# Ledger of designs, part 23: VH-VL binders against p19838r805to892

Target 1, 88 residues: p19838r805to892
Amino acid sequence: QGDMKQLAEDVKLQLYKLLEIPDPDKNWATLAQKLGLGILNNAFRLSPAPSKTLMDNYEVSGGTVRELVEALRQMGYTEAIEVIQAAS
Below, E stands for the ipSAE of ESMFold2; O stands for the ipSAE of OpenDDE; V2 stands for 0.75 times the mean of E and O plus 0.25 times the DockQ between their complexes.

## First folded at step 16 (VH-VL; framework fv_iscalimab)

Design p3 (at its last look DockQ between E and O 0.78; V2 from the best seeds 0.70)
Fold by ESMFold2, look of step 16:
Structure p3 (fold): chain C 88 residues (1-88), chain A 122 residues (1-122), chain B 112 residues (1-112)
Amino acid sequence: as target 1 above (88 residues)
Amino acid sequence: QVQLVESGGGVVQPGRSLRLSCAASGFTFSSYAMYWVRQAPGKGLEWVAVIWYDGSKKYHADSVKGRFTISRDNSKITLYLQMNSLRTEDTAVYYCARQKSYWSGSDAFDIWGQGTLVTVSS
Amino acid sequence: DIVMTQSPLSLTVTPGEPASISCRSSQSLLHSNGFNYLDWYLQKPGQSPQVLISYGSDRASGVPDRFSGSGSGTDFTLKISRVEAEDVGVYYCMQALQRPYTFGPGTKVDIR
């Protein structure tokens, strides 16, 4: 079972904004790929809220905060990591 | 009704300055990256600058770097382009554009203003 | 900078007939996340540009289904299955993979 429920909603909202900047290397689609959810990227894109849909899918699949931080590290996304770590 | 409305264009001499404004309405401005794109009379489109939703990052085309500065005031729901040291080759219609980003990621420019004409001539 | 080219630069089409516009980039626009960062815009006479296609093939809201985008990597095509009078204007492709974003030179579409 994952621990994504431990992240406060306002932290998740900050992450959604960070994943929707105009940078393909640091967007929600690349995060999905790093989290092993890349095959769902077309479905995420067609959803009303792709970043939220990705994160909800990751959470219900048992995703962990540790694995999320590692994916963000592989993307070089220091600012997103800091948002998570500042909340801990 | 989602709108972008540019203003501040006009005729100026080379070496002078202008500030363009882009008033936004009908959407949450602070959730979107914003752009300036220009079009010289009878020519194609040229990307000029981008600013992140919170103003934290700015990038300018090499042709204007050091002379133009993109900025935004999210409390006034307005995008700006400060244009210094204007040259005749800066003559163009200037458009502001919204990148679709709130829930859709780094999509295309889905909303454009009507444009404002800047003419730089002696 | 990623250089974008288009062909043809000008096209005259009989109303009701199809049209096809090619766009080529100097490097692949396909990101490892699976998306092509290629957009299409139409600028009608006297109007601001409007988006037609995002991600190479995704029609924007309100765009008729007679418009379709295809291609991947470096080669992309915009097709209009039946050209109408309202389709007259200049069509631009643009890459949004990396800064600076760059446009193709445009393809002017007229009817006869």
Scores: ipSAE 0.526, ipTM 0.865, lowest interface PAE 1.8, mean pLDDT 91
Fold by OpenDDE, look of step 16:
Parts: C-alpha cells; sequence; structure tokens
Structure p3 (fold): chain C 88 residues (1-88), chain A 122 residues (1-122), chain B 112 residues (1-112)
C-alpha cells in the first residue's frame, strides 16, 4: 500500500516547485516516466497542474515515498530527495 | 494583464558596461524561469541566458559567458542583465521572456517584452 | 550545440493557400519522457516573437487552429492551412531540449 499521505502538504508543494524547472531531465514528465506513469504524460500536460496531477495519480495508484525517492535518484535530482528526507 | 517591459538599452562604446532591466507584472514572477534572448539587426534570435525561478541557477550562452550576468530580484519583480566588456557584435534588441511554468504543462516562451535596443559602436 | 535548420528560408503565399515550413535538428529532440522539445515562434513585422507551438504539436493559447505542428525526433513541420495577411512574419523553430537553446535561422513568410 502507498504511503504518500505521510508527506506533508508543504513538502509536496516544494516538490511541485522543483518539478517546474526548464530541465527535461528533472521535470515532472521525466519523473512520471520513472514512476511508470509516463503513458499519462499527455494527460498530465493538459491538466492545470501537471506536477500535482502526477503526484495525485501516483498516490492513488498506491505509490510509495520510497519509490518516489528512488525515481528521483535515478533522475539525479538530489535537491528533490533532500526535500523529502528533511521532512522525515 | 501579463506584461514584460525591458529598459536600459542605449548606445555605448566597446568595452563599456550596461545593465538591462525587465519589469514584470500581472503574474507570479517568482514562479517562472526567465530568459534573455537577443536579435541583431536584421538577424535571427539568439538565446542569451536563463535564470531559475528562485535565482538558484543561471546559465549563459558561450558568446556572453564571463561578460554578461543574468539576475533577478523577485521582491522587485524585475529581471536584470548586466553586460560588461561590450562588443560590437553584442548590438541587438534584447528581449526578456518568461518560460511558462511546467506546472501549467508548457515550457515555451509565452510572454515576451517589447525589447530594448543595445547598440555598441565606436 | 544542437544545430537547427529551416526550409525554405523565404516563402510567398497567396492568401487562402496553405504553407509549410520544415525544421530540422542536428540531433533528436525527443526526450525519454516522450515529449519533443521543439517550439515554433512567429515574429510579425515590428513586433516581439510570440509562441505558436510547443512540444512540437501543442498550439499555444489563442493560436488559431489553422496553425499546426507535426513531426518527431529531428524533423518537424509547421503548417498553416490557410494563410492570412496577419500571418506575415518570420517563423522560428527552437529546440528546448538542452542548453544552449538554439533557434533555426527563421523563415520569412509573405503574401502575394
Amino acid sequence: as target 1 above (88 residues)
Amino acid sequence: QVQLVESGGGVVQPGRSLRLSCAASGFTFSSYAMYWVRQAPGKGLEWVAVIWYDGSKKYHADSVKGRFTISRDNSKITLYLQMNSLRTEDTAVYYCARQKSYWSGSDAFDIWGQGTLVTVSS
Amino acid sequence: DIVMTQSPLSLTVTPGEPASISCRSSQSLLHSNGFNYLDWYLQKPGQSPQVLISYGSDRASGVPDRFSGSGSGTDFTLKISRVEAEDVGVYYCMQALQRPYTFGPGTKVDIR
């Protein structure tokens, strides 16, 4: 079962911001791909808040913080990982 | 209304310095990466620099590295371009532009200023 | 750096007729995340550039549906189904896959 609810809202907001950067290797779309949700990227892109939509879908699908961190690690997104770890 | 307004352009001699400003209004400035793009007279567009939404990262084109510095003051809702050691080839209209937030699902330059002309001549 | 090219460099079109502009990149602009990082911009005479297409095929807000972007990888096309007088200007493609962002040389579109 997922445990994304363990992340505080402010942590999620920080993550959203970090995923809103002009770096294709470190944006929400790439994260979605790493999380196995890349097939939904077109749908996410058309949403008002792609980063949030991604994270919400990930949570609903039973995603875990551990898997999220691993995905971010694969992206080399150290800053995003630190945001999560600082909240733990 | 969303708007970007450049200022600070003018005529300068080679080797001189100039600082351009870009005043933003109508949107949450601190949420967007900002860019400078220039266009020499009668020529195409050239990417000059980018700065992250929070100013944490900056990148410059090789043609201006070491001479130009992009910066921003989010409290003043203003983007800057410090241009030092200007060269004749720096003569161009300088545009500031915002890159639409990835939060909104787009990364294009959706808002541009009117541009400010910088002329470097002896 | 990624080199962008366009063809033709100039185009004169009769109003109401279609136009097609090609853009080519020296390397693929298709990211592993599934998106093509290719934008199209129009600079009308005496104006600042304005975005037409992002991600290769997404029309920007307010852009008429007579504009369409297609392609993937290294080859992209901007099409105008029915050219209007207001479409006169220089069209630029731009890759946003990696820095430095690079523009095509531009295609000047005029009407007869």
Scores: ipSAE 0.834, ipTM 0.933, lowest interface PAE 0.5, mean pLDDT 94
ESMFold2 (binder alone), look of step 16: mean pLDDT 91; pTM 0.926

Design p4 (at its last look DockQ between E and O 0.55; V2 from the best seeds 0.00; counts 0 for: pae E 4.9 > 2)
Fold by ESMFold2, look of step 16:
Structure p4 (fold): chain C 88 residues (1-88), chain A 122 residues (1-122), chain B 112 residues (1-112)
Amino acid sequence: as target 1 above (88 residues)
Amino acid sequence: QVQLVESGGGVVQPGRSLRLSCAASGFTFSSYAMYWVRQAPGKGLEWVAVIWYDGSKKYHADSVKGRFTISRDNSKITLYLQMNSLRTEDTAVYYCAREKSYWSSSDAFDIWGQGTLVTVSS
Amino acid sequence: DIVMTQSPLSLTVTPGEPASISCRSSQSLLHSNGFNYLDWYLQKPGQSPQVLISYGSDRASGVPDRFSGSGSGTDFTLKISRVEAEDVGVYYCMQALQRPYTFGPGTKVDIR
């Protein structure tokens, strides 16, 4: 069972911004692949808000903040990790 | 109505400096990475630089690195390009542009300004 | 840098007939996230460029379905099923996989 509800809405908003930068290695699609949700990337792309849709799907699937941070670490996305860790 | 408007172009001699501005309106400027693209008269498009939404990272094409600096002021809703040590090869129309983003809304769209002409000649 | 090429560099089409433009990259544009980082732009006479296609095949908002993009990796194609007068201009492909982002040389489309 996940714990993504522990992240405040303003933290999630900061993460959405960070996942929408023009960097193929540091975006929502690469995060989805690291979280095991890469098969849904075409569906995320077609949604009105891909980064939010990814994060909502991850939360509903029982995703954890710990696993999210590890995926971001595998991407080398230190700035995103710091946003999460500053909120704890 | 989403809009980008470039300004600051003109005629300058080689070795001089010029600063371009790009005024944004109709969208949340601080949520988007921004870039400059140039087009020499009668030629194709050439990417020049990009800056992250908060200004924390900047990248420049090798042809301008060390001479041009992209910057932004989110409180003034403005993108800048400082161009130093200008060369005749820098003569072009300079466009500012917003990168496409799915983060903000379903109506997000890549937007280009109308361009400003920089002519570098003796 | 990733080199982008286009063919043909110019073409003249009878109104109502199809057109096809090829774009090739010096390196694969397919990212491990499953996307091809290839965009198509149209610059109409006297106007700024406008996006037509993202990710190789996604039409931008307001782009008619007579425009279609296909291809993957290093080879991409833009097709116009029935060319209309408003389609005149220069078509560019661009890679956004790695910096510096680079454009193809452009394909000028004219009407007979």
Scores: ipSAE 0.139, ipTM 0.749, lowest interface PAE 4.9, mean pLDDT 88
Fold by OpenDDE, look of step 16:
Structure p4 (fold): chain C 88 residues (1-88), chain A 122 residues (1-122), chain B 112 residues (1-112)
Amino acid sequence: as target 1 above (88 residues)
Amino acid sequence: QVQLVESGGGVVQPGRSLRLSCAASGFTFSSYAMYWVRQAPGKGLEWVAVIWYDGSKKYHADSVKGRFTISRDNSKITLYLQMNSLRTEDTAVYYCAREKSYWSSSDAFDIWGQGTLVTVSS
Amino acid sequence: DIVMTQSPLSLTVTPGEPASISCRSSQSLLHSNGFNYLDWYLQKPGQSPQVLISYGSDRASGVPDRFSGSGSGTDFTLKISRVEAEDVGVYYCMQALQRPYTFGPGTKVDIR
């Protein structure tokens, strides 16, 4: 049972922006892989906002904030983690 | 219509400075990473610099580090390249380019300006 | 830096015939996220570069389907199934895996 709905919309918006960067190691595609959604990366890539599409799918699939933070941690994406933590 | 228009090019002597501008229109400028790419006459393309959508991060090619600085003013919807200590090898057409993305996802440069010529000659 | 190479450096093609351009990188451009960070650009005479392919095989909007990108890792190929006069120009591959982004030397394509 996911709890992504606990994240405020402005927090999600900040995450979308952080995940849409010219850094393959810290972008939405890498996050998708960490979250087990990498098989959908081609689909995400074709969307207008890949990071948003990823996050929406993650939420619908029952993803948790905890797992999201862990994935970001594995990516070494401190800025993204801080955005989430600041909102909690 | 999505458009990038470079300006500021010209003829300068070595050691001089020049500032290039790139005016953007037709899209949400503040949502995209922007790039400078140059092309020496009759030569190939060379990546020069990148700046994040919000200007929070900048990277420059080693060939221009310490001399060139990329910047942007999102309120003016303009990208800049400050070029100091110019050298003859800096002679090139300078293109500004937008990286395709909703915010700044690592992708190809889908929009390019027409370029502005910088000639460094004694 | 990742070094990009292309072959051939020049190509003359009869209209309607296919063309193939090879691009090689000194390091693999395949990221663990599953994408190859390789782009193809065309610079027509007197014009700015324009994107043809991204991520190795993703055709950009408005690009005719006669253009196709393939390959993975260190070897990539741009193919034009039937070359047209409007395809004349210099084709560049570019790696976007790591900074600095680096371009191939370009392949000049002319019509016979």
Scores: ipSAE 0.697, ipTM 0.915, lowest interface PAE 0.6, mean pLDDT 94
ESMFold2 (binder alone), look of step 16: mean pLDDT 90; pTM 0.895

Design p5 (at its last look DockQ between E and O 0.91; V2 from the best seeds 0.67)
Fold by ESMFold2, look of step 16:
Structure p5 (fold): chain C 88 residues (1-88), chain A 122 residues (1-122), chain B 112 residues (1-112)
Amino acid sequence: as target 1 above (88 residues)
Amino acid sequence: QVQLVESGGGVVQPGRSLRLSCAASGFTFSSYAMYWVRQAPGKGLEWVAVIWYDGSKKYHADSVKGRFTISRDNSKITLYLQMNSLRTEDTAVYYCAREKSYWAGYDAFDIWGQGTLVTVSS
Amino acid sequence: DIVMTQSPLSLTVTPGEPASISCRSSQSLLHSNGFNYLDWYLQKPGQSPQVLISYGSDRASGVPDRFSGSGSGTDFTLKISRVEAEDVGVYYCMQALQRPYTFGPGTKVDIR
């Protein structure tokens, strides 16, 4: 299950930076909510790298790139979608 | 030790310009969004502007839009505020501030400079 | 803009006694991501503001445990369990849910 390993590491690093801007509608915490992981947001916040911790949790849980892109679309985050789509 | 130091304040007449600088040290400046906040004498705090860590986005309060421009030079580790068409109501101490955690998109201003006074009077 | 109010606007306390400051916002500061975008700052006389609390309840590094924040949505409270002389200053709440970020008017805390 899941295909998050298909994303190159440099793509993941770009995505982390995009999720760490000062915009509550376009940050890692809102992505976590859209991915059904919002209940873990306090734990993610306490980690040393919340965006990476979110993405690692999502990947280990069997998350897919397709679902990630859909969550980003619901956030209206076209720049993040473009980074992922350019790598696929 | 993380530190922010503002400079460039002074006394000017209405309609004139000033450029404020904020020198950063002790942290990776290019990883943080940076802010300007001001405080008129005897008054409370007012958010003025923000710039993204890479300079790609800038936002200004309505009271200063079109007159003030926030900018940064990550190679010089310096934040700027260009203030044009100054008015008497712009008289304030101007602080630069760093967001505590750039990872959450916001997590309070954990480092502030000491401020620089701008006085706009006839 | 989100309007922030504070009460009381000034407060004089006997050293060692508790203090409580309320902050109210004109709309909920609770985002769908589960976080309240409300911070507390202290500005001591002649100094720059310093952060005390983020996200309504999280103490900043180095802030003594006598400071605590609570509340959610539109109503937030900062408490000082025992006021010390170094706690004198003006306390501000600020919302960071949406731009422009806005501060409350401040609560001046003095000791007797």
Scores: ipSAE 0.552, ipTM 0.877, lowest interface PAE 1.7, mean pLDDT 91
Fold by OpenDDE, look of step 16:
Structure p5 (fold): chain C 88 residues (1-88), chain A 122 residues (1-122), chain B 112 residues (1-112)
Amino acid sequence: as target 1 above (88 residues)
Amino acid sequence: QVQLVESGGGVVQPGRSLRLSCAASGFTFSSYAMYWVRQAPGKGLEWVAVIWYDGSKKYHADSVKGRFTISRDNSKITLYLQMNSLRTEDTAVYYCAREKSYWAGYDAFDIWGQGTLVTVSS
Amino acid sequence: DIVMTQSPLSLTVTPGEPASISCRSSQSLLHSNGFNYLDWYLQKPGQSPQVLISYGSDRASGVPDRFSGSGSGTDFTLKISRVEAEDVGVYYCMQALQRPYTFGPGTKVDIR
């Protein structure tokens, strides 16, 4: 069972912003792939807020903060990891 | 209406400096990455620089590194390009452009200014 | 840097006829996230560039369905099903996979 609900909303907002950068290696689409949701990237892209839609789907699917951090680690996105760690 | 308006172009001698401005309106400027793209007369487009929505990150083309600096003042809703040590090959129309959506990470340049001409000649 | 090429460099088309422009990159623009980071822009005479296609095949808002982008990896194509007078201008492809972003040399499209 996921525990994404344990992340405060402000933390999520910070993560959204970090995933909204013109860097293919550190954006929401790459994260989605790392989380096994890459097949939904076209759907996410069509949404008003792809990063938010991704994370919402990840949460609903039972994703965990641990897995999220691991995915970000694989992306080398240390700044995003720090945002999560600072809140815990 | 979403709009970008460049200014500051003109005729300058080599080695001189010039600062371009791009005034934004009609959208939440602070939410978007902004770009400079230039076009020499009768030539194609050349990417010049990018700046993050909050100004936290900047990248410049090698052709202008060390000479040009992109910046922004979100309180003034303005994008800038400081051009130092200008060269004749810097002669071009300079466009500011907005990345379509900050939510998408990248989504093309959907808004462009009319451009401002910079002419560097002795 | 990723080098972009286009062909042809100029094209004269009879109104109502189709047009096709090729764009090639020196390396694949297909990211592991599944997207091709390739844009198409049109610069009409005396105007600023405007986006037509993003991510290789996504039409921008307001772009007529006469325009279509296809391709993946290193080879991309912009097609205009039936060219109109308003389509006159220079078409540029641009890779946005890595900085510096690089444009193709442009393809000038004129009406016969």
Scores: ipSAE 0.636, ipTM 0.906, lowest interface PAE 0.7, mean pLDDT 94
ESMFold2 (binder alone), look of step 16: mean pLDDT 91; pTM 0.924

Design p6 (at its last look DockQ between E and O 0.63; V2 from the best seeds 0.66)
Fold by OpenDDE, look of step 16:
Structure p6 (fold): chain C 88 residues (1-88), chain A 122 residues (1-122), chain B 112 residues (1-112)
Amino acid sequence: as target 1 above (88 residues)
Amino acid sequence: QVQLVESGGGVVQPGRSLRLSCAASGFTFSSYAMYWVRQAPGKGLEWVAVIWYDGSKKYHADSVKGRFTISRDNSKITLYLQMNSLRTEDTAVYYCARERSYWSGSDAFDIWGQGTLVTVSS
Amino acid sequence: DIVMTQSPLSLTVTPGEPASISCRSSQSLLHSNGFNYLDWYLQKPGQSPQVLISYGSDRASGVPDRFSGSGSGTDFTLKISRVEAEDVGVYYCMQALKRPYTFGPGTKVDIR
């Protein structure tokens, strides 16, 4: 049972922006892979907002904030982790 | 209409400075990473610099590090390239370019300006 | 830096005939996220560059389907199924995997 709904919308918006940078190591596609959703990357890429689409799918699939943070940690994305932690 | 318009190019002597501007319109400028790419006369394309959507991060090519500085003013919807200590090899058409999608990270340059010519000559 | 090469450097094609341009990178452009960070650009005479292909095979909006990109890793190919007069220009591949982004030397395509 996911708990992504616990993240405020403004927090999600901040995360979207951080995942939109021109850095393959720290973008939504890499995050998707860490979250086990990498097989959908082509679909995400074709969406108007890949980062949002990823996060929405992650939430619907029962993703957790804990797992999200862990994925970001594996990516070394400290800034993204801080955004989540600051909101908790 | 989405558009980028460079300005500020001209003829300068070596060692001089020049500041290029790129005025953006037709899109949410503050949402996109912006780039400078140059092309020497009759030559290929060379990546010069990138700046994050919010200006928080900048990267420059080694060939211009310490001399060129990319910046942006989102309130003015303008991208800049401060060029100091210009050299003859800096002679080129300078293009500003937008990364296609602010959602996708590294992607492609989908919008380019018409370019502005910088000629460094003694 | 990642070194990009192209072949041929120049190509003259009869209208209606196909064209093929090769691009090679000194390092693999295939990221663990599954994407190849390779773009193709066309610079028509007297114009600014324009994107044709991204991620190795994704046609940009408005790009005719006669253009196609293929390849993975270090070897990529841009194909034009039937060259038209409007396709004249210099074609560049560019890696966007890591900075500095680097372009191939370009391939000049002319019409016979």
Scores: ipSAE 0.740, ipTM 0.913, lowest interface PAE 0.6, mean pLDDT 93
Fold by ESMFold2, look of step 16:
Structure p6 (fold): chain C 88 residues (1-88), chain A 122 residues (1-122), chain B 112 residues (1-112)
Amino acid sequence: as target 1 above (88 residues)
Amino acid sequence: QVQLVESGGGVVQPGRSLRLSCAASGFTFSSYAMYWVRQAPGKGLEWVAVIWYDGSKKYHADSVKGRFTISRDNSKITLYLQMNSLRTEDTAVYYCARERSYWSGSDAFDIWGQGTLVTVSS
Amino acid sequence: DIVMTQSPLSLTVTPGEPASISCRSSQSLLHSNGFNYLDWYLQKPGQSPQVLISYGSDRASGVPDRFSGSGSGTDFTLKISRVEAEDVGVYYCMQALKRPYTFGPGTKVDIR
């Protein structure tokens, strides 16, 4: 059961920016892999907005904020977790 | 038209300082990580430094760490390289480069400046 | 640091004939996210470098389809199916997996 609608749009925009850094360990492609969406990474890469496309796909598929935070924790991405938790 | 233009190169003696500038235009500068890459005369390319889109993270090659500092001013749409304690082995053409954001589906340096020559000699 | 090597370091090609350049890395460039972090650049005489290929095989915008990249992990190849005079220059591979990013030594391509 998904609850991604709990995240405000400005929080999502901050997350997109955080996933668009030149660090393969902390980018949208690695987040997709941790969320079980890694098979779609070539499609995400070819989209006009990969971070947003990933997050929209995750939300539509019923993804949860808890799973998102856990994936970010597995990436060691504390700054991204803090953005989500500050908005709770 | 997307453009990067370096300036500030010149001839200096070892131990002196220079500050290089890279003026950007034609794109949203604050959305891109920026890089310095250098090329000694007749030699290959060497990565020098990177700065995150917001300036929050900076990384330098070991050969210049502690002597060179990358920085940016997003309000002036300009990238900088402060070069202190220059050595003869720092003689090179210095390029600034933009890393294409993941919004465009590439991680390569898609835009490079024309370069500015720094010559360090006694 | 990830060491990048290229072979050959220099080659001369008759216009219209193919060319092939190999690039090898000291560590796999294939990330667990499924991407190879390997780029190819061309530096024409007197010019700054320009991107040709990203992710090992993805041609950059405006790059002719006679350029193709292949390979994965530690072994990558750039091919030019029919070399033209404008293709003269030095070709570099670069890894963008781990800082510091590192370039290969370059392959100088000339025509006869």
Scores: ipSAE 0.599, ipTM 0.882, lowest interface PAE 1.5, mean pLDDT 91
ESMFold2 (binder alone), look of step 16: mean pLDDT 90; pTM 0.896

## First folded at step 17 (VH-VL; framework fv_iscalimab)

Design q1 (at its last look DockQ between E and O 0.63; V2 from the best seeds 0.67)
Fold by ESMFold2, look of step 17:
Structure q1 (fold): chain C 88 residues (1-88), chain A 121 residues (1-121), chain B 112 residues (1-112)
Amino acid sequence: as target 1 above (88 residues)
Amino acid sequence: QVQLVESGGGVVQPGRSLRLSCAASGFTFSSYAMYWVRQAPGKGLEWVAVIWYDGSKKYHADSVKGRFTISRDNSKITLYLQMNSLRTEDTAVYYCARQKYWSGSDAFDIWGQGTLVTVSS
Amino acid sequence: DIVMTQSPLSLTVTPGEPASISCRSSQSLLHSNGFNYLDWYLQKPGQSPQVLISYGSDRASGVPDRFSGSGSGTDFTLKISRVEAEDVGVYYCMQALQRPYTFGPGTKVDIR
């Protein structure tokens, strides 16, 4: 586990922007919940860059790109999945 | 400093059109969803429309749908509201506002001073 | 549309005394991500609205700690522990869970 380093910086930057939209069903907080990091959501929210903070914590926790894509699929977030798949 | 400044309000007759502008400064405009909110004289606040940071999605309140169109030009750092077929009940102060979810808030954290639109026979 | 109500609609307080404003939504504002999508705004006389509280309880930058928000789901409260002259205005709650975003009718707070 722990292959998040495979995502290029520009892919991660696109993802952060997609997760910082005014849609509670498709934001970083719901992604965090799907990834088992929901208990940290208040800390993420208080950071200057919640999406990046979430993704950094996910990577440090040993998260995988496969699990990330599955979480995004559960959210119905096709645009975000396409960003990851286009880089593959 | 971070600032939003509306313009384009005025007195018009029913059925006419107006275009409101909201000039932004002091922040990265293209990173924010932008909103119009209005307040009829002596009344409360009413959400009017939203546009995504890149202009890809727009939503309007049912009371204005089909008559008003929100838009943005990120190169000119300006938000717009095209208001067609104006009615007397559209009389209000119109505010532009920004919302930035990545700032630890889902709220409208910056508002303009408002511009008054009066629709009167 | 999610209907927002506020109580009371008008409140007069003696300076230095506490005030409490209730906001209720027709539908729970608590998302499965753990956040309540409820914000509080103050509109001072002749001014644009300004944010006080986000997510039900988080004070915005520069807001004095005498303002506090509490509640979850459908019932929320804004409290002012000691009302000051600068707190005069209309207080609105707003839900940001679903479009259209909707505001409560406002609570006018004045001092004696």
Scores: ipSAE 0.540, ipTM 0.877, lowest interface PAE 1.8, mean pLDDT 91
Fold by OpenDDE, look of step 17:
Structure q1 (fold): chain C 88 residues (1-88), chain A 121 residues (1-121), chain B 112 residues (1-112)
Amino acid sequence: as target 1 above (88 residues)
Amino acid sequence: QVQLVESGGGVVQPGRSLRLSCAASGFTFSSYAMYWVRQAPGKGLEWVAVIWYDGSKKYHADSVKGRFTISRDNSKITLYLQMNSLRTEDTAVYYCARQKYWSGSDAFDIWGQGTLVTVSS
Amino acid sequence: DIVMTQSPLSLTVTPGEPASISCRSSQSLLHSNGFNYLDWYLQKPGQSPQVLISYGSDRASGVPDRFSGSGSGTDFTLKISRVEAEDVGVYYCMQALQRPYTFGPGTKVDIR
């Protein structure tokens, strides 16, 4: 089972904002692909908060913070990684 | 109602400066990236600049880089474009537009009415 | 910069007839995340631009279903199944894959 519950709500909120930016290489859709959830991107986009919907689905599916950080690292999204690490 | 209203346009001589404003209303301004797009008389659309929701990042087209500066004041719910060293080719209607942050390429769903800037000797 | 082209640059259509506008990009607009970063805008005479299609095929809210966008990669098409008088204006495609965002030259649509 995942450990996404280890992330405080304020940390998640910061991540949501960082994943909703005018940068296709560093947005929630690209993260979804890295996490193996890219097939749901169209569904996520239809939600009022795609980044939150992605993260919620990731958590429910048993995702881990380690895998999340690894995905962000593959994206070169240092700022997002720092947000997670600062809270750990 | 969601609305963007540009102001500050006018007639100026080359080399002069002008500051455009875009007043937003009816939505959470601080949640959107904002853009300037211009259109020369009888011509097409040209991307000018973008600013992040919190003002942390700005990008300008090469054609205006070093002369124009986009900025915003979220407390005043206003977008700005400082235009220095104006040239005749800067003559255009200047539109402000909003973009949602969802995927980085959400369409510009709200545009202002535009403000005309005329640079002539 | 990504160069956008459109064809035709102008067309005159009889009301009720279909119209088709092509847009091409100098490089693929299909991102690895699965989205095509291509928008279509309409600028009616004397008005500001308005969005019609986003992500290549997603019709914007309030846009009639007679408008449809298709294509992927470098080749995109905007179709109007039955042109109406209110559809008169200039249509622009725009790539939003990378900065600077770039527009096509526009296609002027008139009614015969």
Scores: ipSAE 0.821, ipTM 0.931, lowest interface PAE 0.5, mean pLDDT 94
ESMFold2 (binder alone), look of step 17: mean pLDDT 91; pTM 0.928

